# Miniprotein binders against b1l550: the designs that were tried, part 140

Target 1, 279 residues: b1l550
Amino acid sequence: MRLPEELLERARDIHSEAPSHRIKLDRVGSFGLKVPVEFKGFLLLAEADVWVSLPEGRRGVDLSRQVEAIYELSNPPKDPFSLCREAAISLLEKLNYADSSGVSIRFDAPLQDGESLKYYGVEISSIASDEIINKIRVEILGMTACPCTAELIRAYKSSEIAATHTQRSLGILEVSTKAEHPDPDKLASIIERAMSSPLRTYTKRPDEGGLVIRSLSNARLAEDVVREMIHLFLEEFGHLPEDTHILAAVRSMESVHMHDIYAERSFSLDEIRKEISSH

## First folded at step 15 (miniprotein)

Design la20
Fold by ESMFold2-Fast, scan of step 15:
Structure la20 (fold): chain B 279 residues (1-279), chain A 83 residues (1-83)
Amino acid sequence: as target 1 above (279 residues)
Amino acid sequence: SWKKVRIKFTFDPEEREEVLEFLKRLARELREKYGVTTLVYQENGKIRIFVKGDPEAVDKFIEEVLKELEERGVKYTVEVEEI
């Protein structure tokens, strides 16, 4: 039910009022918006969050202007990287009181898998304050095989390919940079190459057997996967600015346990190069 | 009551990185001094500064940025657009 427009003239402007407590808020906005994006030839329905900072003297944010900013830029659908950057700038320009703004966009990215598709998770953001910082997080499932159990079974039975437990492992790469967003397909490729084997949406029985044997022959600890992801990242993206910050992580959903194993490393490019060169 | 301005600078590509670092530091300092909000970024090979706030403060910010660049003897072209 639509109330009469005349009521707006009598209503207080709540957002412009002083708050109960003079405390600045870092992120206030519209979260969980659905926006269409075009990603590598696919039209996808993505989920977006938009926000601005709120000064200590203002009670609330103009949420309608935030929604207008992103929707104006999303029609027609465009690539999510341009949308993030342009919307963050637009928010800072449109909302006078804000001293920073940001936009994040999340979606499942399709990835070619023979005659079928598989997918990986993508979250990108652009944050505008005194400068623009671009963030991207890629998550993809792969397979790991336990080398410890493999070695024990090899010692027991002396087989060339030892039996061991395999499990799904979630690989994570997160990059924060003043440069353009890294290509998420390349980040997903790095994660998959670091695993014992990738997962597939569809396999025929002979192909499935081959994948399992390959995984068993390339057994890796979660710690091994993280180190390999970092190595491969440096080969592909070592040209990024030295203050680029990376998180590499693996969560292994252990098939022989009721709990998971987790390994991670956060670093800047400057930090990791100095560490590696000290050996 | 609010004034919003986009400033576009074109610098020699060889000097761009050094000038960008300088402008980021200067903008951060003047942001505190004048109580304005600023964003320094690059687009299509140009350095852009967005500034907003009280009209007098915005004008002083712009004046001081241009003065500092002149004192450094850096060659540039500039376009100033009020939004």
Scores: ipSAE 0.572, ipTM 0.860, lowest interface PAE 1.8, mean pLDDT 88

Design la21
Fold by ESMFold2-Fast, scan of step 15:
Structure la21 (fold): chain B 279 residues (1-279), chain A 83 residues (1-83)
Amino acid sequence: as target 1 above (279 residues)
Amino acid sequence: SWKKVRIKFTFDPEEREEVLEFLKRLARELREKYGFTTLVYQENGKIRIFVKGDPEAVDKFIEEVLKELEERGVKYTVEVEEI
């Protein structure tokens, strides 16, 4: 059933009315939209949030126009970076009252892992206000090995490779920049290289033994991993604008504790260069 | 009664970054003064400006941007599209 469009002549335009309280809202939109995206040859199901600012004198946002903006641009499916940027611009253009817009797209990215695939988390955003700010967050699991217990066991047994506990650790890199989004595969690679070893989807016993020995020979604190991630990030992405902001973090799911260990550092490229160069 | 305009500028590549930063600053100043919305960004080697608001304010914005560029003596081509 479809109601006659002539009823719009008699119905109040609720969204254009004055609100009960004259308060500006920063983000009003449609959250949790399912959209297809094409990422490095894969057709993936992504989840999108779209929003705009709402001025103090307007009661509501045109939600249908928000959904139109992203769906028009997602058929046929395209890369999530172009979709994110173009949808944010489209929202600002379509909704007259908005002075800013934003789009966030989340998906699990496939990464080649020998003869199989593994997946890492990606969230990208584009925010359009007076200029476009692009943000990307990459999360991937790796393995860490405890150097403290390794040292204690080495003292006890005088072993060349000390036994120690290993655990899954989640590495996080988040970048906010006026430049284009960094390649998430490169960010994932930085995280994995900073760990004691990467994790695998599939291993046979001899290969599993090799990964464990690698991890034990490269034991690292969460603090060590964060510092290495920052070092590797600067090697790969030090060319980004100086006002680029980065968050590097590790959450280690300690196998010998009931709790996790967490380490992080936020910085701009300008700040970190001055800090490193001064010593 | 909203007016929406897309402006596309082509500048000499050697001057583009300096002009982009200048236009971003100018757009922010004029946005605060006249109360309209502007978006300045770069795409495919072109500088793009989107502006929307009251027609008189939008026209004033375009006038001021072109005036400032002429005063700086930079070479450009411009396309203006009302949407």
Scores: ipSAE 0.521, ipTM 0.849, lowest interface PAE 2.2, mean pLDDT 87

Design la22
Fold by ESMFold2-Fast, scan of step 15:
Structure la22 (fold): chain B 279 residues (1-279), chain A 83 residues (1-83)
Amino acid sequence: as target 1 above (279 residues)
Amino acid sequence: SWKKVRIKFTFDPEEREEVLEFLKRLARELREKFGLTTLVYQENGKIRIFVKGDPEAVDKFIEEVLKELEERGVKYTVEVEEI
C-alpha cells in the first residue's frame, strides 16, 4: 500500500522545522542496520550504525537518506574499512546541514585455528569532521593462569610446574587514529600473545594438555597481560601518529571468585613514549 | 543555494606530509572565516578536500587555497569536481 504523493504538498516538512529547544545534537542516525561485508575472503553479516550532527536550528535528520547512502556502498559487499570511510564521507556530502558524520560496523571476525576457525569481536568506525578519525576495537578470549596460587602450590608440593587456577580472560585493544585502521588480525594476535595461552575451538587430549601446560608455565596477572599488550602494540604499531589513542584492557573471569578482575590503561603514543623513555 | 566541491591534489611525496598539515590548518581557518564545512583527508597518496556551503564562500575558499599554495611555491596538480 502506498499513500498518494499529493499528501507531500499538504504535510509539514517536520525535519526542516525549528526544534522546541535550539540545541545542537552530536549524533543522530540509523542504528542497528544489517549490512553484508567482505572480510579477508569471508562474506559476513555485520551490524552498522550511521549518524550525522544536527544543527541547533533543525528539528530532524533525513534518516532515509542515511540508509540509502550506506546501502548504495554495501552492494556489492566490500571490506568494512572502505565501507566505513566511504559511507562517512558520503553522509557528509549528501546531508547539507551536517558538519560531521560517522559510521560504525560490528562483526565477528574469523581467525584460522589449526584445521578450524575461531572468532573474535571487531568494531570499526570512521568519523568525518574537519578530518577523518578511524577507530577500531578488537576483543578476543584467551586463557590466564594465576601466578600467586602457582607459587603457593609450588612451595607446598616442590613441583617444576605448580598447579593453579586458570580462567577465560577477555582482552581488549581499542585504537583511535588519523591514520588507516590497524589490521584487526594483528591486534587479535597481540592480545593472544599477551595471554598465558590462546583458546582453541577444538582440541583433542594431547593438544589440550599442551595448552594447559603452556598456561601454567606462563602464569600472568591481568595487570601483566595489559602491560604485555601495550609492549607488543608498541612493537607492531609504534609508527602510528603520536596523537593516536589506545585503550588496552583485560577482564579476567576468575574461576575461584564470584566476580571478575579488570585492568586497563588508556594512553596516547606521545604519552606512553615519554613514560617508557623515563626508565 | 548550496555548493559542494571535491578537490584532489597530487603533491611530490617528499612534501606531502608538510603540505597536508598546512592544508588542514588553512581549511580550519577558512571554514571559520567563511562559515563552511570542510573535510581534509588523504586517499591513495593524494590529498582530498571536500568543501560545502554558500556558493560565493566556496569559490573564495578554493581561490584562497590555490593562492596560498602558489605563494608557498609548492608544485601540484589539482582536479576540482562540483557535486
Scores: ipSAE 0.628, ipTM 0.891, lowest interface PAE 1.6, mean pLDDT 88

Design la23
Fold by ESMFold2-Fast, scan of step 15:
Structure la23 (fold): chain B 279 residues (1-279), chain A 83 residues (1-83)
Amino acid sequence: as target 1 above (279 residues)
Amino acid sequence: SWKKVRIKFTFDPEEREEVLEFLKRLARELREKHGLTTLVYQENGKIRIFVKGDPEAVDKFIEEVLKELEERGVKYTVEVEEI
C-alpha cells in the first residue's frame, strides 16, 4: 500500500532537522545490503555496508541515496575492489554534508583445491576522506600440530614421526594501505604456508593420512605461525607504502583444551623494518 | 549554495608520484584554510581531485592549486568538471 504523496508536504523533514544533541557521528549508513560481484571469473553473492560521516548539526542521513549509489555501480556485477572504491567516491560526491564515506564488501572467495574448491573469507573496504584508504581482511582455516606434545612423545617413545594433537586454526591477515588492495589469494596462500598444513574440502582416506603426516612433520605454535605469516608477508608485499598497516593473527582451536589460543601482531611496514634491522 | 568539482590532471609518469604527494599536502592545507571537503586519488595513471563546499571557496581552491603547479614548473594537462 502506498500512502498519498500529499502527506509528504505536511510531514516534517526529520533528517534535515537539528539533532537532540550536537554530536558528530563517524559512520551512519546502510548495512547488510546484498550485492552481486564478479571475482576471478566467479559470480558471487556479497554483503555490503555503506556509510558516511554525519555532521553535528544534522539529525539524519539520506539512506536512499546511499543504497542508490552502490546499486547503480553493481549492475552489471563488477569486481569487488572497483565496486568498493567507486561506491565510496560516489557517496562522498552525492551527499553534500559528508566529509568522509566508506564501503565494506564481504564474501567467501573460491580457491582451487585439487579437483574441488574450498572457500576463504574476504572483507574489503575503501574509505574516502582526504584520500582513499583501502583495507582487506582475509581469514582461512588451516591445521596446526603441537610441537610441545610432539617433543614429549619423542622422549617417551622414539619414532620417525612423533604423535601430537592437531587442531583447526584460523589465520588472519588484515592490510590497510593507500595503495590498491593486495590480492586476497596471495594473502590466503601466505596464511596456508605458515600453518602446519592446509585444510581440504574433500579427501579420501589416503589423502587424509598424507595431510595428517604433513601436519605432524611441521608442528608449529600459534606464535610460530604468526611470525612466519609476517615473514612471508614481507617477502611478498614489502613493496607497499611504508605507512601500510598490517594485522597478523592466529586463533588455534585447541583439541586438548576447552579454550582457544590466540596470538597477534599489529605493525606498520616502517615499524617492522626498523625492528628487524636493529637486530 | 554548494559547488562540487572534479579535477583531472595528467602529468609526466616520471613526476607523477612526487606531484601526487605535493597535491595531497596542498589539498589538505587548502581544505583546512577554506573549510572544504577534498579527496585526492589516482585513477588510470591520472591524478584526480574532488572538492566540494562554498562556491567561492571552491573557486579559490582551484585557483591556488593551479597557481602552485605553475610555480613548480611541471608540465600537465587539466580537465575541470562541475557536477
Scores: ipSAE 0.687, ipTM 0.906, lowest interface PAE 1.4, mean pLDDT 89

Design la24
Fold by ESMFold2-Fast, scan of step 15:
Structure la24 (fold): chain B 279 residues (1-279), chain A 83 residues (1-83)
Amino acid sequence: as target 1 above (279 residues)
Amino acid sequence: SWKKVRIKFTFDPEEREEVLEFLKRLARELRERYGLTTLVYQENGKIRIFVKGDPEAVDKFIEEVLKELEERGVKYTVEVEEI
């Protein structure tokens, strides 16, 4: 059903009115949109948020223009990096009152691993204000093995490979930069290499045994994993602008506890270089 | 009531990084002075500036950006599009 166009001429323009309180809002928009994206040969249905700033003198945003901005750029489907960047720019151009805009796109990234399929979580953002800031967050599960229990068992039984508890651990790398988004596959690889061992979707018994032995031979605290992730990140992405901000974190789902262990470090490239060079 | 302009600059590749940083600083200074919204970014080897706001303020922004570039003596090509 379509109401007569003449009603638009008579109705108040609510969004352009003065608000009850003259307060600026930082992010107003359409959240949880479904958009198709093309990622490394896969056509995926991603979830997107689009938003703009709202000045203190305006009651509301034009939500329909926000939806148009991302959907016109998503057909045909394109890579999520270009979509985020182009949509953020388009939002700032289309909505006169906005002094900033942003787009975030989330999806599970498929990754071929031999004959199996595995996945990792990706969130890509572009924020347009006086310049463009690109943000990417990668989350992937791996395995950690406790070195403390391993040492106690080794001392008790004098075995060459000590038994210890193993658990799933979630590794997180988040990067905010004025440069292009880092390759999420490389971020996922960094996380997996920092773990005691990666996880797989499918293993046969000999391969499963090998994965467990690898984990036990490479036992690591959550703190060890975070430090290794930072080290590997600097080797791969140390060329990014000095004001690039990174979060490295691990959440270990401890198999011997009802709670998780968490370790993190936030830093800029400038900060971490000065810290490392001072000792 | 609003004026919106896209400015596209082509510079020699060797000077592009220095000019980009200069334009970012200049645009930030002018946006604060004139109450404008500006976005400076790079695309396909070209420097893009989007500016919007009061028409007279936008015009002054464009005039001052071009004046500063001429004073620096860098070679460039510019395309200005009102949207």
Scores: ipSAE 0.666, ipTM 0.900, lowest interface PAE 1.5, mean pLDDT 88

Design la25
Fold by ESMFold2-Fast, scan of step 15:
Structure la25 (fold): chain B 279 residues (1-279), chain A 83 residues (1-83)
Amino acid sequence: as target 1 above (279 residues)
Amino acid sequence: SWKKVRIKFTFDPEEREEVLEFLKRLARELREKYNLTTLVYQENGKIRIFVKGDPEAVDKFIEEVLKELEERGVKYTVEVEEI
C-alpha cells in the first residue's frame, strides 16, 4: 500500500526536530544490509553496516538516504575496499549534519587450497572524520598441539614420538591504519603459518595423517602463536604508518577442557618496535 | 544554510607526503576555529579536502588554506568544486 503524497504536507518532520535530551550520538545508521561485492574474482553477498554521527540538537538521521548511498555505489558490484571508502565519503557529503561517517562490510572469503576450497572471515571498515581510518579484521581456523602434555607423555613412555591433544584454534588479526587496507589473504597466511598446522576442507587419509604429524612436530601454546603472528606481521607489514594499531589474538578450543584458552596483544607499530629494541 | 566544497590538489610527488601532513594539521586547526567539518585524504596521487558548514566559515577556510600554501612556496594545481 502506498499512502498519498499529500499526507507529507501535514506530517511532522520528526528527524529534524529537537530531541527530548540534547545528547550527541556517535553512530546512528542502517545495520545488516545485504550488498553484493566482487572479491578476487568471486561475486559474494556481503553484510554491511552504514552510520553517521548525530548532533545533540537533531532528533534523528535520514536512514533511507544512507541505504541509497551504499546501494548506488554497489551496482555494479565492486571490491569491498573501494565500496567502504567511497560509501563513507558519500555519507559524510550527503548528510549535512554529520561530522563523521563509517561503513563496515563482512563476508567469508573463499580461498583455493590445493584441490579443496576453504573460507576465512573478513570484516573491512572505513571511517571518515578529519581523515580516513581503514580497519580490517581477519579470522581463520588452524590447528594447535599442546607442548605441555607432549612432554608429560614423552616422560611417561620414554618414547621419541610424544602424543598430545590437538584442537582447532581461531587466529585473529585486526589492523587499523590511515594507509590502504592490508591484503586479507596475506593476513590469513600469517595466521596459518603461526599455527601448528593449517586446516583443510577435504583431505585423503594419507594427507590427514600428514597434517596430524605436522601439528605434533610443531606443538605451540596459544601464547606462542600470538607471538609468532606478531613477528610475521612485522616482517610483512612493518612498512605501514607508525601509528597503525594491531590486535593479534588466538582462541584455542582446548579438546581436554570444557573451556577455551585465549591470548591477545594490542599494539601500535611505534610501541612494539620500542618494546622489542629495549630488550 | 550549508556550503559544501571539494578541493583537489596536485603536488609534486617528492613534496606530497610533507604537504599532506601539513594540510591535515592545518585543516584540524581551522575546523576548530571555524566550527567546520573537514576531511583530508589521498586518492590517485591527489590530496583531497572536503569541507562543509556555514558559507562564510567555508570561504575563510579555503582562503586560509590557499594563503598558507602560497607562504610555504610549494607548487600545486587546485580544483575547487561546490556541491
Scores: ipSAE 0.698, ipTM 0.910, lowest interface PAE 1.3, mean pLDDT 88

Design la26
Fold by ESMFold2-Fast, scan of step 15:
Structure la26 (fold): chain B 279 residues (1-279), chain A 83 residues (1-83)
Amino acid sequence: as target 1 above (279 residues)
Amino acid sequence: SWKKVRIKFTFDPEEREEVLEFLKRLARELREKYGLTTLVYQENGKIRIFVRGDPEAVDKFIEEVLKELEERGVKYTVEVEEI
């Protein structure tokens, strides 16, 4: 049912009113929108958040204009990097009270795994203020094997390959930069290479045995994985601006415990280069 | 009462990175000085600036940006669109 348009003349403009408290809000918007994106030849249904800053003198934001902005740019579907950037810019241009805008898009990225597919998690953001800051977060599962238990078993019983517990570990790389978004496939590759072994969607018995043996022969602490991820990241992406910020983390779902082990390091490229050069 | 403008610059590729950093710094100074909303970014080999604020402040922003580029002797083409 549609109410008479004449009511618009009599209704208060709530969003333009002064708020109860003169407090700026950093992010106000529409969260959990579903948008189609094109990613490396795949058409995916992604989840999007769109937001703007809200000044201390304004009660609310124009939510309908936020939704219109991203949906206009999502048809036909485009790559999520362009969509994030273009929508963030559009929001800042269209919403006259906003000092900043942002868009974040999340999806599972398909990755070729022999003749099958596996996936990794991706979150891509663009934040527009006086310039554009691009963020990307990649999460992918791998396998780790405990070197401590491996060493204990070697000491207990002579064996060609020491037994130890293995577990799924989640590797995380998050990058915030004024440059273009790093390629998420390369970030996922860095994470997998830092692990004891990658995981697969499908394995035959001989291949599964090979992955387990590889993992056991390449036993790594969560701390080892984080350091290796940082090393590999610097080899691949050391050309990014020096004020680029990175988070490298691993969450190990310990098979012998009811709890997880977590290791992380946040740094700027400038910071980490100085640290490495002093050692 | 508010004016919105898109400015699109084309620079020589060899100077583009240096000019981009200069324009980002200049826009930040003018943003604070005149109470403007500005966004400086690069797209398809061109530098783009969005500026919003009081009409007089926006006009001063455009005037000072162009003056600084001329004083630097940088070759460019510019397109200014009011939105």
Scores: ipSAE 0.581, ipTM 0.868, lowest interface PAE 1.9, mean pLDDT 87

Design la27
Fold by ESMFold2-Fast, scan of step 15:
Formats: sequence, structure tokens, C-alpha cells
Structure la27 (fold): chain B 279 residues (1-279), chain A 83 residues (1-83)
Amino acid sequence: as target 1 above (279 residues)
Amino acid sequence: SWKKVRIKFTFDPEEREEVLEFLKRLARELREKYGLTTLVYQENGKIRIFVQGDPEAVDKFIEEVLKELEERGVKYTVEVEEI
């Protein structure tokens, strides 16, 4: 059953009415939309959130216009960076009352792992106001090995190989920039190279032994991993604008404890460069 | 009723970064002055400005932007599209 369209002429325009309280809202939108994206030759199902600011004098947002904006741009599927940026711009152009808009798109990114694939987490955002700010967050698991226990075992002198506990650690790099989104594969690579060893989807016994030995010979604290991630990031992405903001973090799921170890550092490129050059 | 305009600038690649920062600052000043919504961004080597608001205010924005670029002696081409 469809109601007659003539009723729209007589019905109140609820969204355009004054609200009960004259308070601006920062983000109002459609969250959890399923959208296809093309990423490095793969067709992936991504999840998108779209939003706009709502002024203090307007009761509601036209949600239909938000959904139209992203779905028009997602057919045919395109890369998630272009989709994110173009949808944020389109939202601001379509909705007269908004002074800002934003889009976030999240998906699991495939990464070649021998003859198989492994996956890492990606979240991309574009926020449009007086200019566009692009954000990307990459999360990938790796392995760390404890250098403290390794030193105790070595001092004990009963082992030819330093024995220590190993654990899965989650590495995180988040970048906010006025430039284009950094390549997430390069961010994932930085995280993995900073770890004691990467993780694999499938291993045979010889390969598994190699991962363990690599971790043992390359034991690192969570603090070491964060510092190495920052060092590698500066080598790869030091060309970004000086006001680019980065978060580097590691969460280590300690195998000998009931709790995790966490280390992080937030910085702008300008800030970190001055800090490093002062010593 | 609100007027919406897209402005697309092509600048010499060597000057583009300097001009982009200038246009971002100018657009921010003019949006506050005239009560406009503006967005300045870069796409495929071109600088784009979206502006919307009162028609007279939008026209003043365009006039002031072009005047400032001419006073700076910057070489450019421009396309203006009303949406």
C-alpha cells in the first residue's frame, strides 16, 4: 500500500521544524550501510557510516538524501578512498543546512601471504567542512617475544638459544591528513616489520619453527615496537604535510599474564621531527 | 533560495601548493564574512571550491576570490558551474 503523494502537501515537514531545544548536533546520519568497494583488484563488502552536522534551529536531517549520495557513488563499485571523499563532498552539496559532512568506510583488507591470503583491518574516513581531512586506521596482528625473560635464560647459561615467552600483539597506525589517504598496505607493512615476526595464515612445522626462531632472535618490548613503527613511518611518509597527525600503538596480549601491555604515542610530523632533531 | 557554485582552478604545478593554502585562508575569511558554506579541496591537480548561500553573497565571494588572484599576478584558468 502506497499513500497518495498529495498527502505530502498537507503533512508537516517535521525535519524543517524548530527542535524542542536549540542545540547543534555534530553528527547525524545513517550508520552501518553495506556497500561494495573495489580494493586492489578485489571486490569487497564494506560497511559505511555517513553523517552531517545539524544546526540548532533544525529538528532533523533528511536521511534519504544521505543514502542516495553514497549509493549513487557506489555503483559501479569504486576504490574506498574515492568513494569516501566523493560521498563526503556530495553530502555537503546536497544538504543546504549542513556546515560539515563525513563518511567512514571499514573493511578487512586482503594481504598476500605465501600462496594464501591473510587480512588486516582498515577504516577510512573523509570529513568535509571548510577543507577535507582524510583519516585512515590500520590494525594488524603480529608476534612479539619478551627480551627480559630471554636475558634471564641466557644468563642462566643452560640454553644455547634464548628462550622466552611469545604472544600475539595488535599493531595500530592511525593517520589524519589534509593530503590523500596513505596506502594501507604500506601501513600494514610498517607494523609487521616493527614486530618480532609477522603472523601467517597457514604454516607447516618447518615454517612454524622459523617464525618462532625469528621472534626469539628479534625480541621486542611493546615500547620498542611503537618506536620502530614511528621510525619506519617517518622513512615512508615523512613527505606528508607537517600538520599530519599520527597515532602509533601496540597492544600485547601477554602469554604469562592475565592482562595486556599497551604502549602508544600521538604526534604531528612537525612535533616529532623537532623532538628527534633536539637529540 | 540558496545558490550553489563549483569553481575549478588550474594553476602552474610549481605554484599550486602555495595558491592552495592562500585560497583556503581566503575562503575561510570570506565564509565568515558573508555567512557562506565553502569547501576548498584538490582533485587531479586542480583546485576546486564549492560555495553555497545567499545568491548575492555567493557572487561577492567569487568576485573577491578572482580579484585577489589577479592582484597576486597568478596565472590560472577557471571554470565556474552553477549547480
Scores: ipSAE 0.259, ipTM 0.723, lowest interface PAE 4.1, mean pLDDT 85

Design la28
Fold by ESMFold2-Fast, scan of step 15:
Structure la28 (fold): chain B 279 residues (1-279), chain A 83 residues (1-83)
Amino acid sequence: as target 1 above (279 residues)
Amino acid sequence: SWKKVRIKFTFDPEEREEVLEFLKRLARELREKYGLTTLVYQENGKIRIFVMGDPEAVDKFIEEVLKELEERGVKYTVEVEEI
């Protein structure tokens, strides 16, 4: 049902009114929007959140203008990095009361895996204020093997193949920078190289055996994986601005426990370089 | 009604980082002075400035930015687009 448009001239503009309490809000927006994106030749369905800051003197945000901003820029589907940045800027341009705007876009990214594809998680954000901050989070599964149990078995049966438990581990790299978004495929590669071995979408018995042997020959604690991810990140992305902030983390789904093991480190490039160069 | 403007600058790559930091500081000063909303960012090797506010204040912002760049002797190309 449609109400007559002439009612708009008699209706109060609720959003522009003073609120009950003069409190600024950091993020007000439309969350969980479905948006098609084009990523490295693939058409993917993504989920987007769009938001703006709300000043203490204004009751509400123009939600319809937020949806317009992202949908105008997403048809036809385009690169999610450009969509993210352009939508954040468009929100700030369209909503003149806002001090800041932001856009987050989430999707599963395809990665070449022998003759097939595997997928990893990507979340891209752009936050616009008096500058633009670009953020990317990559999550990909790999395999880890326990060095402690391997060493214990080796001590017990030194001439036999050392056995240990293996498990799926989720590697996480999150980067916040004033520069352009890092390539998510490179971040995924860093995570996989830090693991005992990568995981595959499809394996036959010989390939499966090879994965297990690689994992056992490269046993790593969750703590080892986080440190290696940081080392590899600095080799690939050490050129980013010094105030770039990184989160490196691993969640190991321990096969011998009812619970997971988690290890993480947050740092800026400036901070980590000083730490590495000290005692 | 507020005036909204995008300013797109192309600078020599060797000077771009220094000029970016300069423009961020200048935009912050002018934002406070004139009550404007400004955003300075880098995209595809170009520096972009978004400015929004009272039309007279926006015009003064653009004038001051260009004047300061000329006084510094910086070589650039510029495009100004009203939104």
Scores: ipSAE 0.013, ipTM 0.350, lowest interface PAE 7.4, mean pLDDT 84

Design la29
Fold by ESMFold2-Fast, scan of step 15:
Structure la29 (fold): chain B 279 residues (1-279), chain A 83 residues (1-83)
Amino acid sequence: as target 1 above (279 residues)
Amino acid sequence: SWKKVRIKFTFDPEEREEVLEFLKRLARELREKYGLTTLVYQENGKIRIFVTGDPEAVDKFIEEVLKELEERGVKYTVEVEEI
């Protein structure tokens, strides 16, 4: 059923009316949209959020124009970086009352793992106001091994390879920059290299044994992993603008506890350079 | 009703980063002065400015931007498109 178009002439334009309270809203939009994206040769189903600012004098946002903006740009599917940027710009073009817009696109990214694939989480955003800010968040699982228990058991049994507990740890790198989005594969690589060992999609028993021995020989606290992630990030991405903001974090799902261990550090490139250079 | 304009600049690669930062600052100043919505970004070696607002304010923005670039003696090509 489709209602007669003549009814549109009689209906109030609710969205353009004054609100009950003159309060600006930072983000109003359509969240959880399904969009196809092309990522490094793969056609992936991604989830997108699109939003705009809403001025204090306007009651609501035209949500249909938000969906139109991203869907027009997602056909044919394109890379999520271009889609984020172009959709954020398109939202400002279509919605003249907005002074900022944003788009976030989330998907599981394939990563080559020997002869197979493994997957890591990616969220890419572009926020448009007086300039464009690009944000990327990468999350990937790795393995950590506890150095404290390793040392205790080594003291107790005097073994060459100390037994210790191992656990899955989630590494997180988030970057906000006025430059283009960093390559998520490089961010994922940084996280994996900071861990005691990476995780695999599948292993045969000899390879599994090797991974465990690698982890045990490279035992690291969550705090160690965060510091190493920051060090490796600065080696790879230290060329980004000085006002680039980074979050580095690890959540260790401790196998000997009912709770997780968490360590994080937020910083700008300007801030961290001054900290490292001071004595 | 509001006027929407897309401005596309091509600058010498050597000057592009300096001019980009200049245009971002100028656009912010003029945005506040004239009550405009502006967006300055770089794409494929070109600097783009999107500006929306009252027609007279938008026209003033465009004139002021071009005047400032001329006074700085930068070489550019420009395309102005009303949306």
Scores: ipSAE 0.014, ipTM 0.535, lowest interface PAE 7.6, mean pLDDT 85

